VH-VL binders against Stress-response A/B barrel domain-containing protein DABB1 (DABB1). Designs and how they scored, part 13

Target 1, 210 residues: Stress-response A/B barrel domain-containing protein DABB1 (DABB1), of Arabidopsis thaliana (Mouse-ear cress) (q9syd8)
Amino acid sequence: MSSIVEHVVLFKLNDDDVDSGKINSMVNGINELVNLDQVLHLYCGSIHRLITTTASDFTHVLHSRYRSKEDLNAYAIHPDHVRVVKESESIREDIMAVDWIAEQAPEALAPPLGSIGKITLLKLKENVMEEAKLEIMEVMKEKFEGIDQITVGENFSPGRSKDFSIGSISYFRDLGEIEAVDDQMKLQNDKIRDYVDDTIVVEFNVPSSS
Key: E = the ipSAE of ESMFold2; O = the ipSAE of OpenDDE; V2 = 0.75 times the mean of E and O plus 0.25 times the DockQ between their complexes.

## First folded at step 18 (VH-VL; framework fv_rocatinlimab)

Design v1 (from s3 with light chain A35V; at its last look DockQ between E and O 0.46; V2 from the best seeds 0.61)
Fold by OpenDDE, look of step 18:
Structure v1 (fold): chain C 210 residues (1-210), chain A 124 residues (1-124), chain B 107 residues (1-107)
Amino acid sequence: as target 1 above (210 residues)
Amino acid sequence: QITLKESGPTLVKPKQTLTLTCTFSGFSLSTTGVGVGWIRQPPGKALEWLAVIYWDDDKLYSPSLKSRLTITKDTSKNQVVLTMTNMDPVDTATYYCAHRTYYYESGTYLFDYWGQGTLVTVSS
Amino acid sequence: EIVLTQSPGTLSLSPGERATLSCRASQSVSSSYLVWYQQKPGQAPRLLIYGASSRATGIPDRFSGSGSGTDFTLTISRLEPEDFAVYYCQQYSRSFTFGGGTKVEIK
């Protein structure tokens, strides 16, 4: 399969001071961007679980897929996207984005309905060699039982990634499947621990219906 | 070339309403991604954002001054109007209007062009 | 509200010297939402740096921005006579707030 571009955005929205209607409007607006020609897949929603040590308390997540960096760029400057960015000005508090190329596209560009998305972002320690990065990504791309799809890659948008340089996204069939591989995930983390300075893990629910 | 110019009274009495007009050229508020904002600066002090209006008539206001501010646009005249009620001597400042637009590189909007500003003095 | 604190308030230097200006945020600010302006006496502010580290159009390469989180820095590698001005940082993370400014004056 051909490569695709993964785009992940984490948002911290000010829920306490903002009308829920504004948040919903923003989220809906973002999700409507799925209809753009440049977009292969797009979903924005609330974060179900966030595990991080130093990062902001992000509240929302966006995952989208593109055929190429060019399509991602076209998406970024599209009037509809520009509008959504503007609309979020009043409610956003923090934002980060990580982009990577998945060498092999998953069989299904859209995740299964009702699945759970898991995003892992790694901030590496200083002076990590390229060989080590490759090793890290090889470790991370291991497909455990229950994982429907997984991609891993190196971030090519450092200006927005808050020094996180490795990204991964996987989709599980259900929460039970995530729990079932918890020990394996811990072992995986142990394998790369020496290279990692910080980690962000995000879990979110994919709607059961489009 | 983008240009903006502020106009309105330079002297306002306390408790009166200030009305300022920004007339601009080189861009249109009918263009997606375009906005116009107001920023003020008391003499010798820092800048303070007041409000912004966008092409789609979306508006943002300073939280602390929101109750006193109204921003409107006339796209056909290339004008944006700011009203501020209940003026006080503390509101004495140079008032700027500025062009706001999306920068793809940063993924956010920026005030990139400013008017020369107009000094508004609030005094009895 | 995010408060930006700039330091020092005044920086007295000679042409040719290096200037380092600090902007500290009361809470974390995305780099994309951090901006620097230059304001000369009697003039409107001029966009200088956006996205914490990107130079606006026409800005000389002696100007550079850096930083993340709560600490941001504007550096002028070699001061030119025209660089003596007040510099403001601004954030767009939550609403729009400016720092108090740093005046770079000639020694």
Scores: ipSAE 0.662, ipTM 0.854, lowest interface PAE 0.9, mean pLDDT 93
Fold by ESMFold2, look of step 18:
Formats: structure tokens, sequence, C-alpha cells
Structure v1 (fold): chain C 210 residues (1-210), chain A 124 residues (1-124), chain B 107 residues (1-107)
């Protein structure tokens, strides 16, 4: 596959009824969707670390991969998916989604077990031109030692993105690998910060095998 | 084209039970991702949601009114029925049924098509 | 319980003018779960805006929505005769709550 569609959703889930089990049911129901023909990879789980200036305290993340926008759409309207959305409406306090095309699919569509996923979402200043967006994405594509895979792209789903327009996802073997590239990431951030109004950074743990 | 129409009594006495029928066309309640809800509007006041029933027969009720409400469907007749017990003059309102469906572009369910409404007056 | 307060209660304007309608929530509401309806006299509500800012199918571009947190706005950039109606906001994050409405009437 030469390109893929990256789909990232952030959820703020809130369930005051400790006996309901609705958060677990939603997470398990979403993770079962990995078995759909349209889905190349899918993981939903709790956010390990969230860095944002927004007021929303997102609690869970979904990352999934598709061959095409058509397959993402087929996933979205799939009967099993629309049932999960219906059954979880009472616990969904906030949502946002960012979708992009990765021009080169990573060699492994599923990240290593036990790794750390890192999502970076950017809201750009109002008058940032297309050439600057290309520059930003070129900077973000840089793969440092310790990064197992990275994709970056411009969001194509503006209605759900809360004005965040560029997304990236990378995977690291562990937290030490993230810390080891800290200086390079700071330099990357400095190169683009003049274009950026706001950033969301999400880190999450990929489960180990059992 | 999706259409919905409410039918039932327009005048009821206090403590009576109200039964309203929503008859619809242009969609089937057997279609995944589809529901029908009931919303009321007292004269000159805001809208108030009452209940919804989904294609899989799952039901959700307004918490404050749950003990008085029953919603059922007959998919072969394209009908949804709302029953509300122990009517009181404060329940005087226009009652609407509405189509509820999953919208991919929002990732949520919305009430997108509504019936014309039927005024139900409850008087002593 | 989330309360949505709409202001003004009545907005008297002429065709061609800009209308600005406010919806204020008693606590923060996700923009993803905020909608606007239009209701003409004797008619059912019509879905106008969803997700705080996205127009429903068939809604002209003179209607726009904005806002986040506790403050949301519906703007009609240039009133047409058919736009004189009552407008309601609604939130549906975990519960269903409607605002009290703003009546836009001809001056």
Amino acid sequence: as target 1 above (210 residues)
Amino acid sequence: QITLKESGPTLVKPKQTLTLTCTFSGFSLSTTGVGVGWIRQPPGKALEWLAVIYWDDDKLYSPSLKSRLTITKDTSKNQVVLTMTNMDPVDTATYYCAHRTYYYESGTYLFDYWGQGTLVTVSS
Amino acid sequence: EIVLTQSPGTLSLSPGERATLSCRASQSVSSSYLVWYQQKPGQAPRLLIYGASSRATGIPDRFSGSGSGTDFTLTISRLEPEDFAVYYCQQYSRSFTFGGGTKVEIK
C-alpha cells in the first residue's frame, strides 16, 4: 500500500455511574472493530499524558488506519460502529477528530506491543499559506533515532477538528526513547512555533501482549 | 423524502393516559443507525425531549418523565407509539415526532426531520 | 443540569440587516454537541446548524454558527423575508437541553 488514511479521535468520557461499565463497553466495542475488512489497524485506550492549552480534558484516544477515505467512510457507517456510538452517547462529553493521508504507509501497520504512541495536532494561525503548511509538515516528518514510525499530514475533515489542521503520529519503544529525542523535538517545535496558535499532544500506551 | 406525522387525541382530561402515534415514510426503522424520538413544546415555551426508540429496539427516556412514558415501534407499519400516563394541565403542549440518525460528518446522532406536530390540551 | 439561556428574547430587524443571536450555557458545553433549529410560526423546527458551526443540508450560507465553552452565536449575515422565525439552540452531550428561543421579527 503506497498511502494510508490516518484517523485520530480524542474523547472526553465521563461516567458518574460506577456500576454502568459504559466506558469499558465503549472501549471494548471500538477495539473489536479492528476485525472489520476496512480496518488496517485500530486501537482505543486511555490517554497516558495530555498536553494542551484547551479547556477540554480528553481521556481516551482512538488511532486507526485505512486504505482509503472510502474505507474510513465504510467504517464510520458500519452497523457495528454506529451501534457503539449510540450506546456510548451518554458518556461522551466531548469529541474531536483529525484525519490525514500518509503518503507512505509504515512498514508495520500495527505498532510494537508495549510502545508509546505520540500524537501531535496543530492549530495554525489564521493566515498561514500553503507553502508554510508544506514547510511545517516537512519539519514534522523528520524521523529521529528512537522513533519507530511517523506519519504527518494535513487534516481533510475540518468539521470535527476544532480548527486543528495538521496531525502527526509516531511510536516509540518506551518513555525513555521519547526523552532521548527531547532536544530534537524542541528544535522541531522552535522551527514551526511562529505559525502555530495551539497544540495538542497525546501520549498513550500500546498494550503488551499477554 | 422523509416525512413524519403525529396522530392521536387533541383533548384529554387530567389523569388520563395519552397515546400518540407517529406514522412515517421515506425511511425504515429496521435500518441501522435510525431512530424516532418524541419532543414536546408547551405553548410559548422551549422544546423538551421525551423519548427515543432505535432500530434495535433500544429505548431512552427523559429521566424526569421516565415513569410516565412508554415508547414502542411497529416496523412493518412504519409507526412509533408514545404513551404518557397521568396527564396534567402542565402537559399541554404540541407533541412532535422526529427522525434521528447517525451523521458521519459530526460523528453523532441528530434529530434532522420533524413532523408537523399535534397540539394536546389537558384541561380540568 | 445544563441550562441554555438565549438572548435577546426578541430581535426586531428589517430585511437585509445582520442578526446576531446568543446562546449561553450554565456550564461548558462541547461545540461538537451544539445545534441550532429554526422554527417558523405553526411549523416544526428545522435543523439549521450542528457541531456549533456546520450548516445542515440545504441551509443557505448566510447562516453561520460559532462559539465554544459557554458562549455560542448564530449569525444571519443578511436577513431574508423567510428568515423571520424563532431560533433555538440545543446541546446533547450526555443529555438533551434546549434554549428558550430568540424570536427574530420584522421591525
Scores: ipSAE 0.668, ipTM 0.838, lowest interface PAE 1.6, mean pLDDT 89
ESMFold2 (binder alone), look of step 18: mean pLDDT 90; pTM 0.895

Design v2 (from s3 with light chain S95K; at its last look DockQ between E and O 0.64; V2 from the best seeds 0.66)
Fold by OpenDDE, look of step 18:
Structure v2 (fold): chain C 210 residues (1-210), chain A 124 residues (1-124), chain B 107 residues (1-107)
Amino acid sequence: as target 1 above (210 residues)
Amino acid sequence: QITLKESGPTLVKPKQTLTLTCTFSGFSLSTTGVGVGWIRQPPGKALEWLAVIYWDDDKLYSPSLKSRLTITKDTSKNQVVLTMTNMDPVDTATYYCAHRTYYYESGTYLFDYWGQGTLVTVSS
Amino acid sequence: EIVLTQSPGTLSLSPGERATLSCRASQSVSSSYLAWYQQKPGQAPRLLIYGASSRATGIPDRFSGSGSGTDFTLTISRLEPEDFAVYYCQQYSRKFTFGGGTKVEIK
């Protein structure tokens, strides 16, 4: 399969000083962007679980897929996207974005309905060699039982990534499966621990219906 | 070439309402992603954002001044109007209008072009 | 509310010298939401840097922005006579706020 571009955005939203329903309206608006020609997949929703040491308390996550960087760029400046960005101004407190190329596209571009998405972002220590980065990504690519799909890549948008340089997204079939591989994931993390300065892990639920 | 120009009274009495008009050229408020905002600066002091209006008539106000501010647009005339009620000497400042647009590189909107500003003095 | 504190209040330097201006936020600010403006005497502010490190159109490369989290810096590598002005940092997180400004004056 051909490569795809993974786009991950984490938002910290607060509606304390805004009209009721502002967050929902924004989220719905973002999700409507899935209809753009440039977009292969897109979902925005609340974060179910956030594990991080130093990052902001992000509340929402966006994951989208594109055929190319060009499509991602076209998406970014599309009037519909521009409008949604403006609408979020009043409620967004923080934002970060990580983009990477998945060399092998998943069999299904859209995750299974009712699945759980897991995003892992790594901030590497200083002076990590390129060979080590490759090793890190290789370790992260391990597909455990219960994982429907997984991609890993190096971030190519450093301006928005808050120094996080490696990204991964996986989708699990259900909550039971993600719990079942907890020990394996811990072992995986141990393998790369010496290279990692900080980690963000985000889990979110994919709706059971589109 | 984008240009903006502020117009209105330069002297206002306390408790009166200030009405300022921003007339611009080089862009249209019918264009997606375009906004116009107001920022003021008391003499010798820092800048303070007041309000912004966008192409779709969406509006944002400074939380502390929201009750006193109204921003409107006339797209056909390339004008944005700001009203501020209950003026006080403390509101003496140079008032700027500024063009706001989306910068995809940063993923946010920016005030990238400003008018020359108009000094408004509030005095009895 | 995020408060931006700029330091120093005044920076006295000679042409050709390096200028380093600080902007500290009371809480973490996304780099995407941090901008710098230049204001010369009797003029309106001019967008200088956006996204913490991106130069606006027409801005010379002697200007650079850096930083993340709560600490941001504007650097002028070699001051030109026209660079003596007041510089403001600005952030937008829920609302727009400006720093108090740093005046770069000729020594």
Scores: ipSAE 0.717, ipTM 0.868, lowest interface PAE 0.8, mean pLDDT 93
Fold by ESMFold2, look of step 18:
Structure v2 (fold): chain C 210 residues (1-210), chain A 124 residues (1-124), chain B 107 residues (1-107)
Amino acid sequence: as target 1 above (210 residues)
Amino acid sequence: QITLKESGPTLVKPKQTLTLTCTFSGFSLSTTGVGVGWIRQPPGKALEWLAVIYWDDDKLYSPSLKSRLTITKDTSKNQVVLTMTNMDPVDTATYYCAHRTYYYESGTYLFDYWGQGTLVTVSS
Amino acid sequence: EIVLTQSPGTLSLSPGERATLSCRASQSVSSSYLAWYQQKPGQAPRLLIYGASSRATGIPDRFSGSGSGTDFTLTISRLEPEDFAVYYCQQYSRKFTFGGGTKVEIK
């Protein structure tokens, strides 16, 4: 397929009763939504590493993919999704979401088991012009050796984004591959630093087979 | 479009049980993602949430008042009933019922439409 | 337990003036779970703002919300006669907590 919609949600989950199992129930309930007709890919899990100075202490991440904005909306109002939200209200302390269009879908919509996901969200300085946004996204699209797939885009859902307007997601085969590109990633970040007010970087593990 | 109306006694004696009925129109409590809750406001004080019942009969109660509250629904009559036992003068308040629904724009549930409220006075 | 403290308690203004109402939380509250209500005398509360900054259905542009962390603001850019009321903030993350209110009255 030619383009897809990327949907990223960050959750801060907190359960006062550690024995209740509500966090696991929410995560499992969300992951079961991968079976909905509207969903091309969906994974929810704990955040392995969070890098930011101004964002909430997010604990969990959702990444999902849809054929269109219409399918994302149908997922959002689907009765099964609506029930999971109700069942997990007691543990949701914070939430944010960033949505973008990936102009070309990756060859594999579901990343390989055991891969490492890396999400980068940018809040831009006031008055950053459209030309600069395009420049920023071109820099971020660079695919280094070790990156299995990457998409980048401008957020189209401002109501839940906490003013973060550019998002990207990359998958790496393993932790060694992500460490091998650290210097290149630092150089990439240096190129865009002057436009950016805040950055959120999330790393998470795609489970390998048991 | 959506409307709710509270009904029940306006005067209750101490230690009696209060029964309030919320009758609504413009929505069905059989619809996934819908609930009805109760909130009260003592004279001159802030609002205080009491209970909510959802379409799937799931119920939530204020922790401090849970032992005194029961919420039930009759979907065919478009009614929700709240009972509160062992009434005390401190329970004097205006009692509101409110529509609760999922807002996909925020990813949260909200109390968006409220009834006009009914004042319940507990006297000696 | 999150306590919401609203200030000022009373705001005396004339029609046409700008009103700025403050809601301060005792600990950080997600902007995704912050709402504002308007309550006119003898009436039920009316939802104005949800998610700190999103207007509810039918709420005019003169109402706007902002803020994050512990500090949230409701702004009425140009007071109309019907805007003189009590305003409450609410957080609804995990539990429902209301502020004590700010009364906006005619000067």
Scores: ipSAE 0.616, ipTM 0.810, lowest interface PAE 1.8, mean pLDDT 88
ESMFold2 (binder alone), look of step 18: mean pLDDT 90; pTM 0.897

Design v3 (from s3 with light chain S54T; at its last look DockQ between E and O 0.56; V2 from the best seeds 0.64)
Fold by ESMFold2, look of step 18:
Structure v3 (fold): chain C 210 residues (1-210), chain A 124 residues (1-124), chain B 107 residues (1-107)
Amino acid sequence: as target 1 above (210 residues)
Amino acid sequence: QITLKESGPTLVKPKQTLTLTCTFSGFSLSTTGVGVGWIRQPPGKALEWLAVIYWDDDKLYSPSLKSRLTITKDTSKNQVVLTMTNMDPVDTATYYCAHRTYYYESGTYLFDYWGQGTLVTVSS
Amino acid sequence: EIVLTQSPGTLSLSPGERATLSCRASQSVSSSYLAWYQQKPGQAPRLLIYGASTRATGIPDRFSGSGSGTDFTLTISRLEPEDFAVYYCQQYSRSFTFGGGTKVEIK
């Protein structure tokens, strides 16, 4: 199938014992889940830059991809995943998740090594109509020069989204590529700001090696 | 139907060791994502978490009480046992065991089913 | 450690009235890790709300939860006779801490 499910999780991780290695253990445990049959792509790592109006200082991000909602659900209840969640309970101060369908899968499901991921999550004003949501998502889908791997969608999993209802993810070759589009990004934001109550923007580095 | 029942002595003397057994039905502690915890409630006071044991035998203890607590399980008997040493009159409380499981929609573990509790009085 | 302070300690109301129960944390607590329990006299606690605002299965819609940061609220929109009980908030981020409780009693 040509569509995919995008799964984004933001974590606030804090370990009272800095020498325990629990944060690294959780991150490594999550990244090993890329080997599950259900998973098309998965990366967990530190947030490079966070812009948010919330009080939560998210520290880590997970982005993963699945063929279907059924595969996302199978991942979520998989024994290896359930164990990682239990083992990391003591360091999880906050969590947020947004899921959407990308109707057209990107050409590369796994982004290039050394790329920069950018996630934008929107909380819309109360009573924003469906037509306005479609307009917002069309504005957010605009492709810019460089490696423009972008997907946008409406969240279908409200339980952990903290009322954020629109999500997008883009991958850029490097930081220079993302900085080169700053003016276009400001224009994009200006077009939709009247519909938006809150925004979360997350940038993270995909390592140059496995 | 998930049920839990606490059993053990209702009276103990100071400095004795309390042993409580939680016997449960309607779930198995061999099931991935399942645990059983202990919580107590002194008369007229707030609930206080004590310990939890998970299906993989991983254990967590209240930091303030860790040196006095031991939690173990016998999966074949559907039992979890809590041992608390050096009992003191301030430990007089109703002791509950509770089922703990992973809730996919929240991405967290929750204590969702509790036993009726057993009152343990520590005499002066 | 996070301390949860519930207020008021006792809330005296009649059936049909709205009850508003407060839970204040000593430091910011994620709404994703806040729960409410109901404890009727002589009974075990019952999970009402998790994730600050999600009702547990079988909980009637007159119960609602809200809040974020340090301030959380349980609302019972229209008290019924079976709702006169003690209510506890709990945070379950990294550890397990309960509030001191609010007793809702018949006026």
Scores: ipSAE 0.597, ipTM 0.804, lowest interface PAE 1.9, mean pLDDT 89
Fold by OpenDDE, look of step 18:
Structure v3 (fold): chain C 210 residues (1-210), chain A 124 residues (1-124), chain B 107 residues (1-107)
Amino acid sequence: as target 1 above (210 residues)
Amino acid sequence: QITLKESGPTLVKPKQTLTLTCTFSGFSLSTTGVGVGWIRQPPGKALEWLAVIYWDDDKLYSPSLKSRLTITKDTSKNQVVLTMTNMDPVDTATYYCAHRTYYYESGTYLFDYWGQGTLVTVSS
Amino acid sequence: EIVLTQSPGTLSLSPGERATLSCRASQSVSSSYLAWYQQKPGQAPRLLIYGASTRATGIPDRFSGSGSGTDFTLTISRLEPEDFAVYYCQQYSRSFTFGGGTKVEIK
């Protein structure tokens, strides 16, 4: 399978001072971007669980896939996307984005309906060697039971990534499966602990129907 | 070349309504991703954002001044109008209009071109 | 509301010297949403830096921006006579607010 580009965006939306309708409108607007020709997959929704030590309390997540960096760039400047960005000005508080190339595309470009998405972002310690980065990514690529798909890669958009340099996204078939691998995940984290300065973990629910 | 120019009264009495017009060239408010905003600066003080209007007639206002502000556009005339009610001496400032557009690198909109500004004095 | 505090209020330097300007935010601001403006006397502000570190079109490389979280810095590596002006930082993460400005003046 050919490589794809993974695009992850975390948003902190201020819902205290804004109409919930505006947030919904924004989210819906973002999700409509899935219809763009350059977009292979796109979903935006609320974060179910956020685990982080230093990052903002993000409230929403976007995951999208593209065939190439060129398509991602075209997406970014597309009028529909530009409009959505504008609409977010009044309700956004914080944002970060991480982009990476998945060398091997998953079998299905869209995650299963009703699945759980898990995003892991790593901020590495200083002076981590390239060989170590490769090792980290190999460790992160481990596909546990219950994982439908997983990709890992190095961020190529440092300008908005808040120094997070490695990203992964996995989709679990259901909530039971994600819980079942908790111990394995802990072991995985232990393997790379010496290289990691900070970690963001995001879990979100994929709708049961499109 | 993008240019903007502010016009309107330079003297307003307290409690009166200020109406300023921004006339621009080099761009159109019919273009997706384009906006025009207003920023003011009291003499010797910092800048304060007031409002912005976009090509699709979407509007944003300063939260503290929202109740006093109205921004509108006439795309055919390349004009944006700002009204501010209940003017007070504290509102004495140079008022700027500015071009706003999407920057890919930043991932958001920026005020990149500004008019020369017009000094509005509120005095009885 | 995010408040930006700039320091120092005034920076007195000679041409050729290095200028370091600070902008501190009352809360964390995404680097993507931090800008710097230059304003010369009697002129409108000019966009200088956006995204904390990206120079606007036509801005010379002696200007650089850096920082993250709550602390941002504008650096002028070697001051030119035309660089003596007031500099404002601006955040556009939540609404749009400006710092109080730093005046760079000739010593």
Scores: ipSAE 0.741, ipTM 0.874, lowest interface PAE 0.8, mean pLDDT 93
ESMFold2 (binder alone), look of step 18: mean pLDDT 89; pTM 0.884

Design v4 (from s3 with light chain V29I; at its last look DockQ between E and O 0.42; V2 from the best seeds 0.00; counts 0 for: pae E 2.1 > 2)
Fold by OpenDDE, look of step 18:
Structure v4 (fold): chain C 210 residues (1-210), chain A 124 residues (1-124), chain B 107 residues (1-107)
Amino acid sequence: as target 1 above (210 residues)
Amino acid sequence: QITLKESGPTLVKPKQTLTLTCTFSGFSLSTTGVGVGWIRQPPGKALEWLAVIYWDDDKLYSPSLKSRLTITKDTSKNQVVLTMTNMDPVDTATYYCAHRTYYYESGTYLFDYWGQGTLVTVSS
Amino acid sequence: EIVLTQSPGTLSLSPGERATLSCRASQSISSSYLAWYQQKPGQAPRLLIYGASSRATGIPDRFSGSGSGTDFTLTISRLEPEDFAVYYCQQYSRSFTFGGGTKVEIK
């Protein structure tokens, strides 16, 4: 399978000061971007669970896939996307984005309906060698039982990533499966702990119907 | 070349309404991703954002001044109008209009071109 | 509301010297949402830096921006006579607010 580009965006929206309708409108607007020709997959929704030590309390997540960096760039300057960015000005408080190349595209470009998405972002310690980075990513690529798909890669958009340099996204078939691998995930984290300065973990629900 | 120019009264009495017009060239408010905003600066003080209007007639206002501000556009005339009600001496400032557009590199909109500004004095 | 605090209020330097200006945010913001402006006497502000570190069109390379989270810096590596002005930082994270400005003046 050909490589794809993973695009992850975390948003902190001010829910307290804005009309819920505006948030919904924004989210819907973002999700409509899935119809753009350069977009292979796109979903934006609320974060179900956020685990972080230093990052902002993000409230929403966007995951999208592209065939190439060129398509991602075209997406970014597309009028529809530009409009959505503008609309978010009144309700956003914080934002970060991480982009990486998945060398192997998942079998299905869209995650299963009703699945759970899990995003892991790593901020590495200083002076981590390239060999170590590769090792980290290999560790993170481990596909546990219950994982439908997983990709891992190094961020190529440092300007908006808040120094997070490695990203992964996995989709679990259901909530039971994600809980079942908790111990394995802990072990995985232990393997790379010496290289990691900070971690963001995001879980979100994929709708049961499109 | 993008240019903006502010016009309107330079003297306003307290409690009166200020109406300023921004006339611009070099761009159109019919273009996606384009906006025009207003920023003011009291003499010797810092800048304060007031409002912005976009090509699709979307509007944003300063939260503290929202109740007093109205921004509108006439795309055909390349004009944006700002009204501010209940003017007070504290509102004495140089008022700027500025071009706003999307910057890909930052992923957000920026005020990149400004008018020369017009000094508005509120005095009885 | 996000408050930007600039320091120092005034920076007195000679041409050729290095200038370092600070902008501190009351809360963490994305670097993408931080900009710097230059304002000379009697003129409108001019965009210098956006996205914390990107130079606007026509801005000389002696100007550079850096920082993340709550702390941002504008650096002028070697001051030119035309660089003596007031500099403002601005955030686009939540609404639009400006710092109080730093005046760079001739020593």
Scores: ipSAE 0.675, ipTM 0.853, lowest interface PAE 0.8, mean pLDDT 93
Fold by ESMFold2, look of step 18:
Structure v4 (fold): chain C 210 residues (1-210), chain A 124 residues (1-124), chain B 107 residues (1-107)
Amino acid sequence: as target 1 above (210 residues)
Amino acid sequence: QITLKESGPTLVKPKQTLTLTCTFSGFSLSTTGVGVGWIRQPPGKALEWLAVIYWDDDKLYSPSLKSRLTITKDTSKNQVVLTMTNMDPVDTATYYCAHRTYYYESGTYLFDYWGQGTLVTVSS
Amino acid sequence: EIVLTQSPGTLSLSPGERATLSCRASQSISSSYLAWYQQKPGQAPRLLIYGASSRATGIPDRFSGSGSGTDFTLTISRLEPEDFAVYYCQQYSRSFTFGGGTKVEIK
């Protein structure tokens, strides 16, 4: 497989009735969508750590993978997906989505069990040129020794992205591997900071059992 | 071309039951992701949502009015019916029905097409 | 419990002028769930903007929306004769709330 489509959604979920189970029902309903023919990989779960330059109380993350934009669109309008969205309307306080093409698919489409996922979303300054976007993405693609897989790309879905235009996702074996590359990540961030108006960084745990 | 039209009585006496019918064309309420809702507007006042019914017969009502409202559908006739009990002069308003559907671009459901509305006056 | 306050109540302008309409929420709301409607006398409301800034199908590019948190704006860059109407904002996160409206009338 030469390229894939990455789909990332952040949710702020709020249920006034703690005993209703609606958040769990939504998360479970989304995770069952992995069984759709269009979906190569899909995981939805709670956010372990959120780092942002502005207050944004996102609570849950979805990461999924598709063969093409056509398959992503087929997922989005699939009756099972449309029903999950309707049934969760009462708990969805905020939502955003970033979609990009990874030109080289990772060796494994599903990340290692027990790993840590890290998503970085960038909102660029309005005067950033296309050449600079390519340079930013080349910097973000740097695969340090602790990273199992990484993809980076420019968002192609502006209607849901809240003006975030570059996304990346990487997976690490464990927290120790994230901490081991911390200085390298700070240098990476320093290289791009003059282009960036806002960032969102999300870390989440991949379950140890499939 | 999606169109909706409200029909029913224009005058109602206090304590009577109002029954309004929304007849629509250009879509089917059997289609996944589709609903029809009711919204009213008292003269010179803001719009107020009343109820919605979805393709799977799931229903949602305004909490403050739930005890007075019933929404039903007849998919074969392309109709949705709203019943509101114990009408009072404060319920005088223009009543609209509206198409509701999922917008992939926002990841949300929206009321995108509305009927022209019907004025219902509750006598004093 | 969310209240949307629109200002001004009435905006008197001439064709060709720029209109700026404000919608202020009593608490922070997601821009993903903010919409604007246009309603002309004797007509149904028409969806203009959803997600705070996205134009609905068939809406001319002179209409634009912006804002986040508690402050949202609808801008009409150059008023046409058909734009003199009442405009409502709506939030639709978890519940449905409409603003009181801003009437844009010919000066």
Scores: ipSAE 0.583, ipTM 0.810, lowest interface PAE 2.1, mean pLDDT 89
ESMFold2 (binder alone), look of step 18: mean pLDDT 89; pTM 0.888

